# Designs tried in a protein design chat: miniprotein binders against E3 ubiquitin-protein ligase makorin (MKRN). Part 5

Target 1, 323 residues: E3 ubiquitin-protein ligase makorin (MKRN), of Arabidopsis thaliana (Mouse-ear cress) (q6ids6)
Amino acid sequence: MSDRILCKFFVHGSCLKGENCEFSHDSKDPPNNVCTFYQKRICLYGSRCRYDHVRAASNLPLSSDSESLDRSISTTPSRHLQQQGDNNDGDKSSNVYCIHPREYPICSFAAAGDCPRGNQCPHMHGDLCNTCGKKCLHPFRPEEREEHTKECEKKQKHIEALKQSQDIECSVCLDRILSKATPGERKFGLLTECDHPFCIQCIRNWRSSAPVSGMDVNSTLRACPICRKLSYFVVPSVVWYSSPEEKKEIIDIYKAKLRSIDCKHFNFGNGNCPFGASCFYKHAYSDGHLEEVVLRHLGSQEGETVITDSIRLSEFLGGLQIF

## First folded at step 2 (miniprotein)

Design f4a (from Fn, 14 letters changed)
Fold by ESMFold2-Fast, scan of step 2:
Structure f4a (fold): chain B 323 residues (1-323), chain A 81 residues (1-81)
Amino acid sequence: as target 1 above (323 residues)
Amino acid sequence: SKVRIVVLVTGDPEELKRIAEELRKLADELGLRVYVEIETDGKFIIVVVRGSPEKVEEFLKRLEELAKKYGAEVTVVIRES
C-alpha cells in the first residue's frame, strides 16, 4: 500500500525542492503521520524522520510532564562536535533564537491544517491563509507570505478548474475526458477558432485522416468535426475553460512553452525553416541571439511578397502540430 | 497593433500561379509583407499576411475579389492579433 504524503514544507511555503520534491504538493493528499516514538522521545531518525515530531494533544496524560521537560534540555555531544559553524557562537544560544522572531519556525501541524494542541501549542502558529484555510503564513516573514499567497491562489484556481472540467465529454467518443484510463488520455485538445470539446486522441485521429483527393480542401485544413471552423493548431490542456480569457491564457502558455525550444529545422542558423516567421519554435543562432522576423523577398529589394519552395499542406500543418 | 492572418486559396494550378503573381503586386500596393507557399501536388496556395488591421482587411477583400476572377476559393484559417 503506497500512499502519497503531503509535503509539510510545501504547505507553509518552506519547501526548497519545489517541483523536484519527493513528497506531494497536492493539497488533496493527506498530511504526514504523527511519529509515536517522538511523542516518547525515543525516535532515532531525528531531523530525517518523515513523520511529524509532535506531542499528541492531551487525550489521557499518564506520565509526568516535568520529567519530559527535563529531558528536553539534554543535548547530543557528538552532534555539537560535528558542527562546523564557530563564527557566531552566542553565549546564550536560546536567547539568540528568541531574539529573532523572523527566524522562529511556525508549527507544521497548524500549517498543514489543524494543530491537535490548539491554544496549548508551544510553537508559533502561522496566520490563516484565506485561500487554503491553513495557518501557514509566518507573522514575521512578509516576503514568504506574499510568495505563499500567490502560489496558493494559483493552485486553488487550478483545482477549481479541474473540478469544473470533470463532467466535460469529448464530442467524438462521448467519454468524460478526465475519467479516461491513462494520464496521457486525460487531456483536452483545444481548437483556437471554436469551443467544441475533444479529447486529445480523438481530435488528433480526426486530423490524421487521409486527405480526399479533390476540390474539398477544407477537410484537409483541420476543420472542427462539429462546426467545420478551421484551426491550425491543437492545444493540449489538462483543464477546460469557462471564459474566453481563460482559453487565451491556456493557448498563450502553450505558445510560450514552444518558443523556449530550439527549432530543429532552423538548426541555429545552419538550416532552413520552411515556416519562417510562422514557426512557433525558437529561431536562435549558436551565439544565442534571436533571428529577426524578416520576410524573404523574391525580385525587387523593396518587394513585400515572399515565395518559398512548395510543400504538401499535410506536411506543413503536421509539422506545426507535432513539435 | 499588428495582426497576422493565414489564408488558403484553392483552385486550378495555372490560375493559382496567376493569383500568386498578382499577390506580389497587391502586397507592394498596400505596403504589406506577404508569405506565399504554393503546393506542388495540390490545388492550393497558403498566404500569410502581417500588418495593421486596416491594411490586412483591405488585402483580404482584394484577395477575395482576385480569387473570384480566377474561379478560386478563399478560406481564412487563422486570425491572430
Scores: ipSAE 0.000, ipTM 0.163, lowest interface PAE 17.0, mean pLDDT 63

Design f4b (from Fn with T4K R6V T8F R37E T44W T46L R48Y E50R T75V E77T E79K)
Fold by ESMFold2-Fast, scan of step 2:
Structure f4b (fold): chain B 323 residues (1-323), chain A 81 residues (1-81)
Amino acid sequence: as target 1 above (323 residues)
Amino acid sequence: SKVKIVVFVEGDPEELKRIAEELRKLADELGLKVEVEIETDGKWILVYVRGSPEKVEEFLKRLEELAKKYGAKVVVTIKES
């Protein structure tokens, strides 16, 4: 089989390799393959691995649980270390230790979507994931089941968003944004205050244009070319949105990324940031303390100063004006 | 350390002017330093107050009473210097 595998990180919007990625960034390609390194417990990439991490079937017989009365002594952590029965001299048939069902590996072929042996397979098949259609959910590891379900639903949601975004055209150049020639050009530039679509290049070019007026030059440059609503930041995204909630999620992810970068205008408290609390960059003082807005509920006070919540002042002034 | 508070008050422009006046008087009575900024559209005001935590706490309690009197929305942001 020569079919390309859809990049796991691209599906989650987190691929750092761009054009140099060895996996497909086309939503039409198959989304998953099983990581053999994880099954052998030698995967070097951990959560950064591009293959699905699933437990492989092994030659361990299910009857290794022959000691059913003393499970509390043989509670297996994530790995149970014992002498292997096959490594013991003396050919004793009952020299296996009780193994918790949690440690049984599931069939790697069924977990990848199709087991050639079907119902005749001697290995445990995982439970069906309704999102990806694979028997990849371990019956005795609820934390792994929950993690897979969340990641699988997130992956499917992103693929759906990519499909829904295919026909969106830039309001300036009128090209379909996701059909542009290079991957770097296949990005939207979201404005926070309106829903007019722009490709990242067109909106950034608009914002870098020389103003014809010296007054309010920044507000003019940061206005939408179509509706003139002011948005201080352009949010790059590989997908468009269908709801205000989806838009907020895209913006919040980008804000979280920029919050790790020190604001050059704030300059550790020694400067003035023109964006104030609306700034996406990190406002940290030279001692490492963050410039945070902390809200207090006045009606709950009993003579003591109690800090209840911490929010951005821009969120408060723009949308939340409630006591 | 001294506590700096930012008080946001939303209401009718005429009521906001009266609230700002009473807040300045309240801060002066408590020996607090106060600065008032009114937004250009007159929809809300920012009040910056600096002082000891004990006096700031008393200011906030009295502010809650004033907010009830005028039916204004009040939100307080606290920064410790």
Scores: ipSAE 0.000, ipTM 0.128, lowest interface PAE 18.5, mean pLDDT 63

Design f4c (from Fn with T4V R6L K33E R37E T46F R48I E50Y E77T E79V)
Fold by ESMFold2-Fast, scan of step 2:
Order: structure tokens, then C-alpha cells, then sequence
Structure f4c (fold): chain B 323 residues (1-323), chain A 81 residues (1-81)
């Protein structure tokens, strides 16, 4: 049956055997896509196997770190090699490649949402992700499944948050915030100590009003224009929240972003930061030790000691691009 | 690929307000995402910019022109490239 299998070298225009090739040079014949586990009676997919259950061999290109190099050399190399017409290795036992199920790629069409070949597809279809409805979960890569599930849930929560946020109006300009003309204007300015909605421009304009007296962080300009609760930082967000937990996530994400930036007022322990425990910037001593900060949740009388890990700004911002 | 940079601008409080507004307009013109925060001393602003390398480079060129115009000191740190 091998004469019915399309020659891969012919497909790429590089077959040197011409009409003596053992594989088909007719583009109408199917490509070689076989399961080596089946040949050894150890195929883990059984009826789920998307590859042809015939003999297979793969000629993989060598990476710089490939283990396929010189496996026959199990001992220390000799400087002076004498050859006496013998075969170097003579491995009679295996002339096929065994591919572990973890190494099988999943069907890219099914992973994108819809495979035109359906259940007759020769490639392995991933398991269904209940959140996105795509067959993108690899059956044999549990780490990738967990990573996708977490990221997919996060993306879905963000989409729902955007929908819930569409009708929220700024308390100052009375415009629907997410309906403004430019992307830069379609942002909320969250205050940590209250739940009054403001567009980023209106709350920043309020706070940037010139103080006549010195820089007092407890000034009325740091208070909410509506309820007058004091908030030291304005947190920009492209979504609003429907729960205290969602609000905390938005604030914590922004705080993590600023934790990579050394606080000028703290000055490596040599100064006093007027924001104290409420400061979003990095409070690190000259030896690299982080100051232990006690944070209180909005409206809570309970205090929490937060140990701030070194968070990469780029890693955090990369995740935020889902928004 | 995306580039992430951190920009620190130091100068006069009144000029920094103008610089912050100009930087937001510049980011909108270039389609860049920008986070701007003015420190309590009124003399420093922190700007986090993310976008394509080409647009970030254009942003930095325009920022240097604005800094020279307003006599502000600019420090740029590449976070990711």
C-alpha cells in the first residue's frame, strides 16, 4: 500500500528518486500520516487515534539541542578510530519513530472553533473548552489545559465586565464613559475609598487643580468630589466593577504595575512617604528588601499585611491586553 | 511584537500638566496605550507606554521635542522589547 501514499519530497519538489520512488508522485494520493504506537500495539488513543494505524517513520530537522544526534555513541569518544568493514551500530530492533501522545499537535481548525472535516478529521481534536466553546484543550498536556482554562475564564469575565460597564455615566460630565470619541477617553478613574464613577479625564482634572497652599496629600483635591472620601491614587480602568472583589482585582493589577517603580518619597528608607501604607509605588530599602505594608480593604476595619513580590511590569501588562 | 517603556519626566508643575496632556494627545494620535501619573511633589510624572516598536519610537522622538520645549528632564527605561 505504500505506493498509494503521497511522497513528501515530491510535494516539496525535492525528490531525487524520480520514478523509482516507493511513494506516490500523484498529488491526488493521501499524505503519509501514520501512528507508530499502533505498529507497536501500544496506541493510547485506540478508536480516538486521528493518525493512520500503519507503519510510520519521521525525519525531523535537527535543532541545536536535538537528542537524535549520535545516540549510538554511548561511550567516551576515541581519538583513533579503526574501521574494519563493520556496521557502526547495526540497530536491528527499531527503524520506526515512537511519538508520545503529548507530542501530537491538535487540529488547528478545531482549536479555532470549527473543523470542516468534523469527526472524520485525521488530526487529533482537542477537548471542548466550556468557556470559549472551542476544541482547544490538549488531552495529554494538563499544564496547557489549566493555563488555557484560567486565561479563557479571565477573558470571558472581561467581556462581561465591558457589557456591564456600557451605560455607566461620569458623575461630573454626565457622559456615558465607554461611548466617548477616543480610546483614551473611554477609561474610568477609580477611587479606592468610594464607588462613585468618573471618567479618567474629569477626575484627573479635579485632582490637578492647583493647590494654593503646600502639597498636602490630605487636601480636598484628593477627596471624591461627591462623597469627599480621601483616595490617594486614581486607578485607570477600561471596565467598571459589580462587586468589591472585582474592584480589588482592578486596583491590585494597577498597584502591581506601580510596584516596579521605586518611590521617590520613600527614598530607599531614607525618607518618609506621605502615602505610607496606601502608596502604590515600590518601597524598597537600599539592600533590596521590601517594606512590609499593612493594607486595609475599602470599608473594612480589618487589616491585611501584604507581602509584595517582585512583579514584572511587562508580564502584568501582557495579561492586561485581553481587555 | 509589543514594546513596554517607562518614562519619567521631571520639571515645573505647571509645565508638567501641559506635558501630560500633550503626551495623552500624542498617544491617541499614534494609537498607543498610555498610563500617566503625576507625583505628589508636582515635579515628576511617570508614563507607561505600550505599543509597536515603530510607534513607540515615534512617540519618544516627539516626547524629546516636547521636553526641550518645556525645559523638562526625561528618563526612559525599556521594560520589555
Amino acid sequence: as target 1 above (323 residues)
Amino acid sequence: SKVVILVTVEGDPEELKRIAEELRKLADELGLEVEVEIETDGKTIFVIVYGSPEKVEEFLKRLEELAKKYGAKVTVTIVES
Scores: ipSAE 0.000, ipTM 0.127, lowest interface PAE 19.7, mean pLDDT 62

Design fx1 (from Fn with R6F T8L E35T R37T T46Y R48I T75V E77Y)
Fold by ESMFold2-Fast, scan of step 2:
Structure fx1 (fold): chain B 323 residues (1-323), chain A 81 residues (1-81)
Amino acid sequence: as target 1 above (323 residues)
Amino acid sequence: SKVTIFVLVEGDPEELKRIAEELRKLADELGLKVTVTIETDGKTIYVIVEGSPEKVEEFLKRLEELAKKYGAKVVVYIEES
């Protein structure tokens, strides 16, 4: 345990004593957890006080200034100290201003990467974020630390995904998707049911193209051009994926965006949406009530028709093991 | 009022190609909007049918007859508003 106590004025940027300060100017040292009001017999919070109620038997300094206190207690017995009363008789000083370390701001320069004042800076430097390399984590605000860590990790994951996506070519036009001329063209169009890469323009053109005579018009428009797997929605993305989990995250983000938009086909309950519960758009009635999915099994024999109520498309395409 | 149904047909690849052709002809005959997708394994067909309840019911009756004729398994999912 360190005997040094963090200087309250240093973390507030107002300490004028520098190296001559009796308290620590290292943000890693603990703040004063000893209740000064309790030691002076004036604490108003009693058992609800946020600081430790400690009474010292001696006025020994808490600093480890390499002073060897080599004198035994037996040469200064407590009963003699009581009688001698070397009283600081005029020092009943009132009003100690205590600010919780959470209220101290961190150095903006250190948080941005480099502080030009370095170790001589009078402001509190944050802890190092191992992901971004900046001293931006407040030692006494765990909620802010957690928030930064999550956002920083997401940003680095995205940068890595962009790097891994650079060489992916569209299966239709054969161009590297992220190398296209305009920003609007530098997007992938993901299909939910297969892993064939397309640029957003090529897959959108496929979906809007007039079908060739002799083909199933609707199946051709909604199926993958390569594998023919049915996917109702094209999911735009600026990055490609390396795992099913990454693909699901991309799709879920897009679904959340579309879930705020009323479905044109559902039309507040007055129409019929061909995608049903698998639709990415919002299926809400005029009163705001959301459409419920109903599933009923009405028969099950080999070579016979089994009729069930609405099911999600992902379950329809993947539910062969259950039905 | 319109009804949308999702149909999954499982069977022998050779028989499924015949079923797919007959389903396309049936859709044209009844004036129904139909989407037919054949899986890469050739063993499964996904069908989406949209139209009036009376025409969709006729489609389902004739689909059941085709399934029995070719020994295919059919699962139908109905969407109602």
Scores: ipSAE 0.000, ipTM 0.238, lowest interface PAE 13.2, mean pLDDT 63

Design g1b (from Bn with E39W E43L K46L E50R K72R E76K)
Fold by ESMFold2-Fast, scan of step 2:
Structure g1b (fold): chain B 323 residues (1-323), chain A 87 residues (1-87)
Amino acid sequence: as target 1 above (323 residues)
Amino acid sequence: DPSEIRQLQEKVRELRKAIDEAEQLLKSGDLETARELLWQLLLAVLELLREAERLLEKGNPEKAEQLLEEIRELLKRIEDLLEELKS
């Protein structure tokens, strides 16, 4: 006998187990054993029976059925799932052995938001995504569903943030930031320590007005032009924020991006970075290990500390406002 | 204005305490925390220098001059500590 028996439901385009099926989905393997219950007219599984329902005078060409199987699955997947009503009188709980759930394509029209065939469409319609309103979630690919939901929620949040950001003006040039002439100019420059809005160009021009070298005695240039609060880095963003949590997310994403880039000032341990633990860039030695950061406020951390937080002067002052 | 002078004196006292903390961090070998704190203290001291210079143009030059001298001493201390970190 062969190592694997050919799946009866696979050759008829109705195997639900896909690649996890106990039987072979390779047409080169031999067909299933004959169903003795069907020959005695007592098989309760009907078309869902694992064994071949064969009568003495019939020999079915499985090879030609296999050749059209892939095409029939591609063209009528939803029909295969819904229209198996020629089954025998029996329990509504059909043994789900051999339908190819994972390999069925979803209707591309329904996935794009509008299917002209509606309920009579022969293709499988995906489940409704509550975020985008499209029938784009594959019923049998949980990994794709999770990925779509996560990405779709992020896209919708971004679109809403763009809408809310349209009227925000730069505190220096007074132009609506997202209405500027070039895409490169349509960016905010966020300061970590205050909420004053600036376009990226104006805040960068402010900060570059004097040369910075080694220990910068003119560090006042790193303060907000309006409130004078110190912020070591300008965070570029295409959207503004409506909450402290949104601001933190924007800053953290930018920090994560810069942590993949070696710090020029730290220079693999051969230089001194004036920003220290506040630096957004990667402080790694030539052997690849990261500079050790000790956070004064966090004393109960057991694992390795990721450089995510800067030390604020206010942590060492008795609640006094300096900037 | 007496209230402005008192506010600056209070800021000077708090900065002095923070510089003392930075010195302790440096002596304990926590060089990176000390460096970050010293950079923030440098900026704060420079802002206080500007405020003290503004006060020289207002009403009480004797107290403003004394305060300016104290702030200059704090600036020198920060510069000396940052230089120590270079070595």
Scores: ipSAE 0.000, ipTM 0.366, lowest interface PAE 14.0, mean pLDDT 64

Design g1c (from Bn with E39F L42I E43F K46A E50Y K72R L75A E76R)
Fold by ESMFold2-Fast, scan of step 2:
Structure g1c (fold): chain B 323 residues (1-323), chain A 87 residues (1-87)
Amino acid sequence: as target 1 above (323 residues)
Amino acid sequence: DPSEIRQLQEKVRELRKAIDEAEQLLKSGDLETARELLFQLIFAVAELLYEAERLLEKGNPEKAEQLLEEIRELARRIEDLLEELKS
């Protein structure tokens, strides 16, 4: 029920536990529990944490009213003279200043979804986030509100994309792509020039197929099996798209990743890349300058250097970037 | 076939080296860098698992099975290091 958490590793296509995972692999289940490690500043998982990172408090000073019991703990080591006007009055409960509302912690129960005291709670309840439905927005920290809203909208957009993608079938094997057996198989292979869906394996198999004698190698390797439109790169994605803008975002993210990897065919200006300006890899000279953008790439000859549709892991690891 | 197996072996070697580096970062107390590196390696190991499973359907299942077991070991190692970062 409300305790069921969507597996974040499944969301990114990288869960190694498969059907034995303790968390939900149903894209309809939300990751809606609050991360207590993040609140204690010890969560190291960032975007892969299975719990929501909600900020409630930041070094809130102790109130003089509630410090009667705590003072007995700190008094004994310094029984010396105990004169007012200590060297560091800032650490003493007698320090005279007002706590700004910005420094008040928000109720952690309300931030997690539901506060048992409701509207009568003595602690400050955050404002409602319309995206996640939690009272987690601090009324007096606009920068944190903006940060949460941005991250929350991004997360919900991704979850919605996963939901919309669940029924997409590969045009070749006719299986629902996100329902395939292994994590590596639960990926789409997007073609830039058409919208025909393929699982990554089927489109890779198509592109590795030996062409019939006399057929143009580039057309055979880079053409869509259904509509025959040429797309030089296959873009792997864990989600499908519902609009041209979403498709462009997926492609641009992948392109940005490949732009960190030197093109082996360009070879720092010493070779020729058959895809020219259409190449996703980095075309940089030995001095670090990027190749000038060309409006059209040159028509490549059959038998000229051809870029494969996948990168080597050594290149991938050298960049140390998320796929 | 032999070329694909050799390429996968090279990729597995590079992944193992990167995991070793993540373990060294964790032991040196650079937890944030270790965590970020391990996140990157989750995608890499998933890709290799898929490639190895695919090669099981080809003409050299014995070597593909050995590589698959090695990749599974590396995947467990990544999960173990991520678990250590929580405590």
Scores: ipSAE 0.000, ipTM 0.167, lowest interface PAE 18.6, mean pLDDT 63

Design g1d (from Bn with K46F E50I E53M E57R E65R E69K)
Fold by ESMFold2-Fast, scan of step 2:
Structure g1d (fold): chain B 323 residues (1-323), chain A 87 residues (1-87)
Amino acid sequence: as target 1 above (323 residues)
Amino acid sequence: DPSEIRQLQEKVRELRKAIDEAEQLLKSGDLETARELLEQLLEAVFELLIEAMRLLRKGNPEKARQLLKEIKELLERIEDLLEELKS
C-alpha cells in the first residue's frame, strides 16, 4: 500500500505533486530501502525511482562477470533450494564452478528487515547494517557496502532532522514551516547569528521591506526581527537543526554553493562588496586570482548589534492577514 | 480557554507597566538601564505575541484578536523608545 510509504522526493524537497502525491509526505511513515529491480539491472525508472538504488561498484570493471549472470544454466542454487536444512555436515567445502558469489542478489525480505523464511531462505542474506538494522549489506561487494553505509547514515540523519523540524513554526506568520502549501514555501530561512526560526518567505519579505536607506547592510533589515542580532545572509534549508554543529554544516554547505558564483558587488575587483570578508559569494579578480583573506575576520565572531531605522517589526506585521 | 485569556491579559498589563518604567528611565537620563530593559521587553512582547496568535487559532478568536492588537501597540511603544535611544 502506497499511502503508508514515505515519498523519497518529499524527503529531499523535490516532490512537485503536493497533495496529489501517491506516497506519504508524513515523515513518520517508513521509507523504502533497497530497489530489488535495480539490483537485477532491470529498473526502468532510473533517477525517478522511489526506492534506493544500491550500486555494486565491484561489478563495473569486470565484463566477464556479466556473462556469468545466466542463472538459468546454474543448477547448484536450485539443488541447494531442494535440500532441507542450511547445515550440511557432509563437508561444505566446494570449489564447484557456479555463478560467482558477487553475482547473487541479496534477499529482498532480509534487506527490508526480516525474512520470514529465516535460515531456510534460498537467497543470500545480506549482513546487518547497524544504522538501519536491516540485512542489506552484500557480503561480496565491499564498495556497495561502503556506499550504503554512508548513504544510510546520511538518510537517517536527514529523516530524523525532518521529523524534529515538523512542528517548528515561523516566528512571523506562525505557520508550521514544512506544512506550507507550496514546495518553495517549505523551507527555513536560517540566520547565522541567532536561532529564531523563520520560513524563507517571511524573512526574505522582512529583508526586502526597504526604507529609502534600506540598502545599508547594517540596517534593521539585516538584523533578526526578534533579537536584532545582525546576520548578513539568509540560509535556505529544508530542515532545522538541534545542535550548533548541525547548524554550521547547513551554513557551510550553502557557503560552498555560493563560493562558486562570482560576487556582483565585488565585480572582479572593480567594485566594493559591503559584506567584505563575510561575503558568501566568490571574490575573484578577472584573472581568477582570489581576494586575499584577512585572518582576523575569519576568527572574529559576529558581535551583537542593536540597530534602528524607519522600519519596525510592528509595521511589517501590520501588513499580515493576522492583524 | 478563559483562564488562558486571563493569564495573557495579566502579562500584557505587566508588560505595559515595565514599558512605562523604561520610559521614565529614558526621561531621567538613565539611558543604559533603559536600553537593557527595553531589549528584555522586546523579547517578552514577542513571546506574548506568539501566545496570542496560538489562542486565535484555538477557539476564542475575538478576545485573542483584541489582545494581538494590544500587544502590537506595546511592541510599537518599545520600538519608539529604542528609536529615541538612537538619538
Scores: ipSAE 0.000, ipTM 0.387, lowest interface PAE 11.8, mean pLDDT 67

Design g1e (from Bn with K46W E50L E53L E57R E65R)
Fold by ESMFold2-Fast, scan of step 2:
Structure g1e (fold): chain B 323 residues (1-323), chain A 87 residues (1-87)
Amino acid sequence: as target 1 above (323 residues)
Amino acid sequence: DPSEIRQLQEKVRELRKAIDEAEQLLKSGDLETARELLEQLLEAVWELLLEALRLLRKGNPEKARQLLEEIKELLERIEDLLEELKS
C-alpha cells in the first residue's frame, strides 16, 4: 500500500545493511529513488545517500502518453465509444501540454548502472558515460553531460590513483601507508624535490626530531632522510603519483590551499620569511597588498650547499627509539 | 512532550549515522564530499541544539538535558573531523 522506494544498492548486490536497510529490498517495488533532499540542497548523506542525487531534475513524473495515444486512436474509425468518453466539453478547457523532454528525470537505476526493467522502463534512460559505464547522461541537458564527464573523469582518475597507491611502503617504518590503523595516518608526506615515499607521521617526526650535533639544523631537518635533497614543505596526500604531471597536480592543489593562509614568518611585512619566494603561504601586507614576486635569474644562482654528514635511515630510527 | 522527546532522539540517531557516513567518506579518500557533508551537518546540529533547548524550557529537563549533551558530543565530533580535513 505504501510507496516504498527500492534500494539502489540492493539492486547491484552491494547493500551492506541487509534487514536494517530503510529502503525496500523487494524488486517488485517501483524504482522511484530520486533524492528530494538533494534537490532541496539539504541532503545530509552526500555520496552515501540511498537516493539518487540528480542535479536540477524536476520531480514531475513523465508526461502522460494519453495525448499521444489519443491522437493515434483518433485515426481509427471504430472509436465511437471513446469519442463520447473524450469529455471534450468546455469553452475554456485547460490544455495540458507535454513536458519538454529536457525536464524529464532520467531513470535512477540506469544511472546507477543497470535497470531491472530494461526496455520496458517507464522512465527515460540516460546515455552511456564511457568513463563510469553508467547510463547517467541526460540526452537533453548538454550542460549537465559536460559537468558529469569532467567530474566523472576526475573521480575515476582518483580511484585509479588509490588502487596504484595501495602497496607503497614508507621508507622509514616500512608499513604500507594506506593500510595504517587511522585515517589520519593513511596519508603520504610528499617531498617536492625527490620521489622517496614517506607516511605523513614519519616525515613530520623526522622534521621535529632533535638536531644532531655537527649538522645544520635548518638544512638537515628539511632534507630527505634518504637522498638529502632539500624540500621546504611536506605535501600531505591520500594518493601517490605515477607521473611527474600527477605529482605537480598534487603539489599545486596544496599550494593553492596554503596561499589562502597568512604566513606567520612574513607577519604582514614585519617579519622575514626564510623560504622567501618559495613559501607556499600568503605573503600579504596588513592592508592586503601581496608581496611582489621577483623571478630570479636561474643561470646566476649557485646550487644549495651539500650536507657534509650522511643521514642514514638506521641513525634516524635509532634517534627516535619509537616504532 | 514524550512524542517530542522521541522525535528528537530519532533525529539525533540520524545525525550520528550521517556523521558515520562522513567518516567513511573521509576514510575512502572522498575528501571534498566528506567536507561538504560535514558542513551541512554543522547546520543540522545547530537546529537540533535549538530544538533540545526549546524542550528543556518546556518542562521535561532530564531527557532534554541528556539529548543536549549528546548533541554537543556530536558537534565536537563534526568539528574534530573538519579539523582532520584541514591537516
Scores: ipSAE 0.000, ipTM 0.109, lowest interface PAE 21.5, mean pLDDT 64

Design g2b (from Bn with E43R K46L E50I E53W L68Y K72E L75F E79R)
Fold by ESMFold2-Fast, scan of step 2:
Structure g2b (fold): chain B 323 residues (1-323), chain A 87 residues (1-87)
Amino acid sequence: as target 1 above (323 residues)
Amino acid sequence: DPSEIRQLQEKVRELRKAIDEAEQLLKSGDLETARELLEQLLRAVLELLIEAWRLLEKGNPEKAEQLYEEIEELFERIRDLLEELKS
């Protein structure tokens, strides 16, 4: 019975209600990703929020009085028509306040897609965002328009990726990955060196089948079960990709998250990380200094040196003995 | 209602402290203890999400919605740390 609105928690893989959710878990249904906390001016995530920060229709006085800070009856032409019996015939303050249009709130209903009051709405309706189709762009706040457009494009790209990912099956268990019962199970495990799809549980189970004793990172268990290409890290993702550029973006986002976490193997310079320069984790010494990338150098024809690439684990395993 | 919100806030603070402890264990190389703790915390955060959702339905939505989002953030942090242990 409810209008089928895409569950914002489902989009991020966090909905607890599952099949009992009153909102849609079909990515084809229209999204309603508006941040209610931002509308209440209490959002703790600020610009990092995953939900749309649409300016709420505030209780600013547009057609009625507001008892608080603004004191003054009229700052318009001060009733140029002859003053006759104007004393207390309406003891209310002016129904129109002289504030810059930039400070007017936009209608939250129009910003969510449809205002039932239409042209009769007392609140300002935002301009249409061509990406989300909502009237959520404030006409007089260009910085907010640019921020919304940038974030809206990212969110619509994510929703489109979810739609394209719905039918992808795990190569091991053959289940549709995004149709699994729990949020933790509704994730892909991406391998960097190939495009074979796996759910996060199946690829993790594959990789956890042997101890890491001896740090044999070239073992069959770090190879793809299908094509046997080596990938040192499993990248968790709530969406699959349709292009190499999208895959790179998913991997880079995950790398950025891990680069903030100290590498356990590097252990602040006291240990040895088998992944070297290919490691996604942060290689920082105890004094805070980051490990420098070691570059390979080739001597070209007389007197020239060419920097070719960084040293990788595979190069050490091929040229040097690592147990 | 207000007392239930305050109790949930306290549980969220304790969960955050426990996640910090798990992160320190992971950094110190005590990987098995960190894994066991994170698995327990994963169960705890899911229970808190359910509790916060129930409070949303009881008619104090503003505070409960904020707490739900904070707990969701902690759930993601636990999952990221568990992924670090498996990568």
Scores: ipSAE 0.000, ipTM 0.143, lowest interface PAE 20.7, mean pLDDT 65

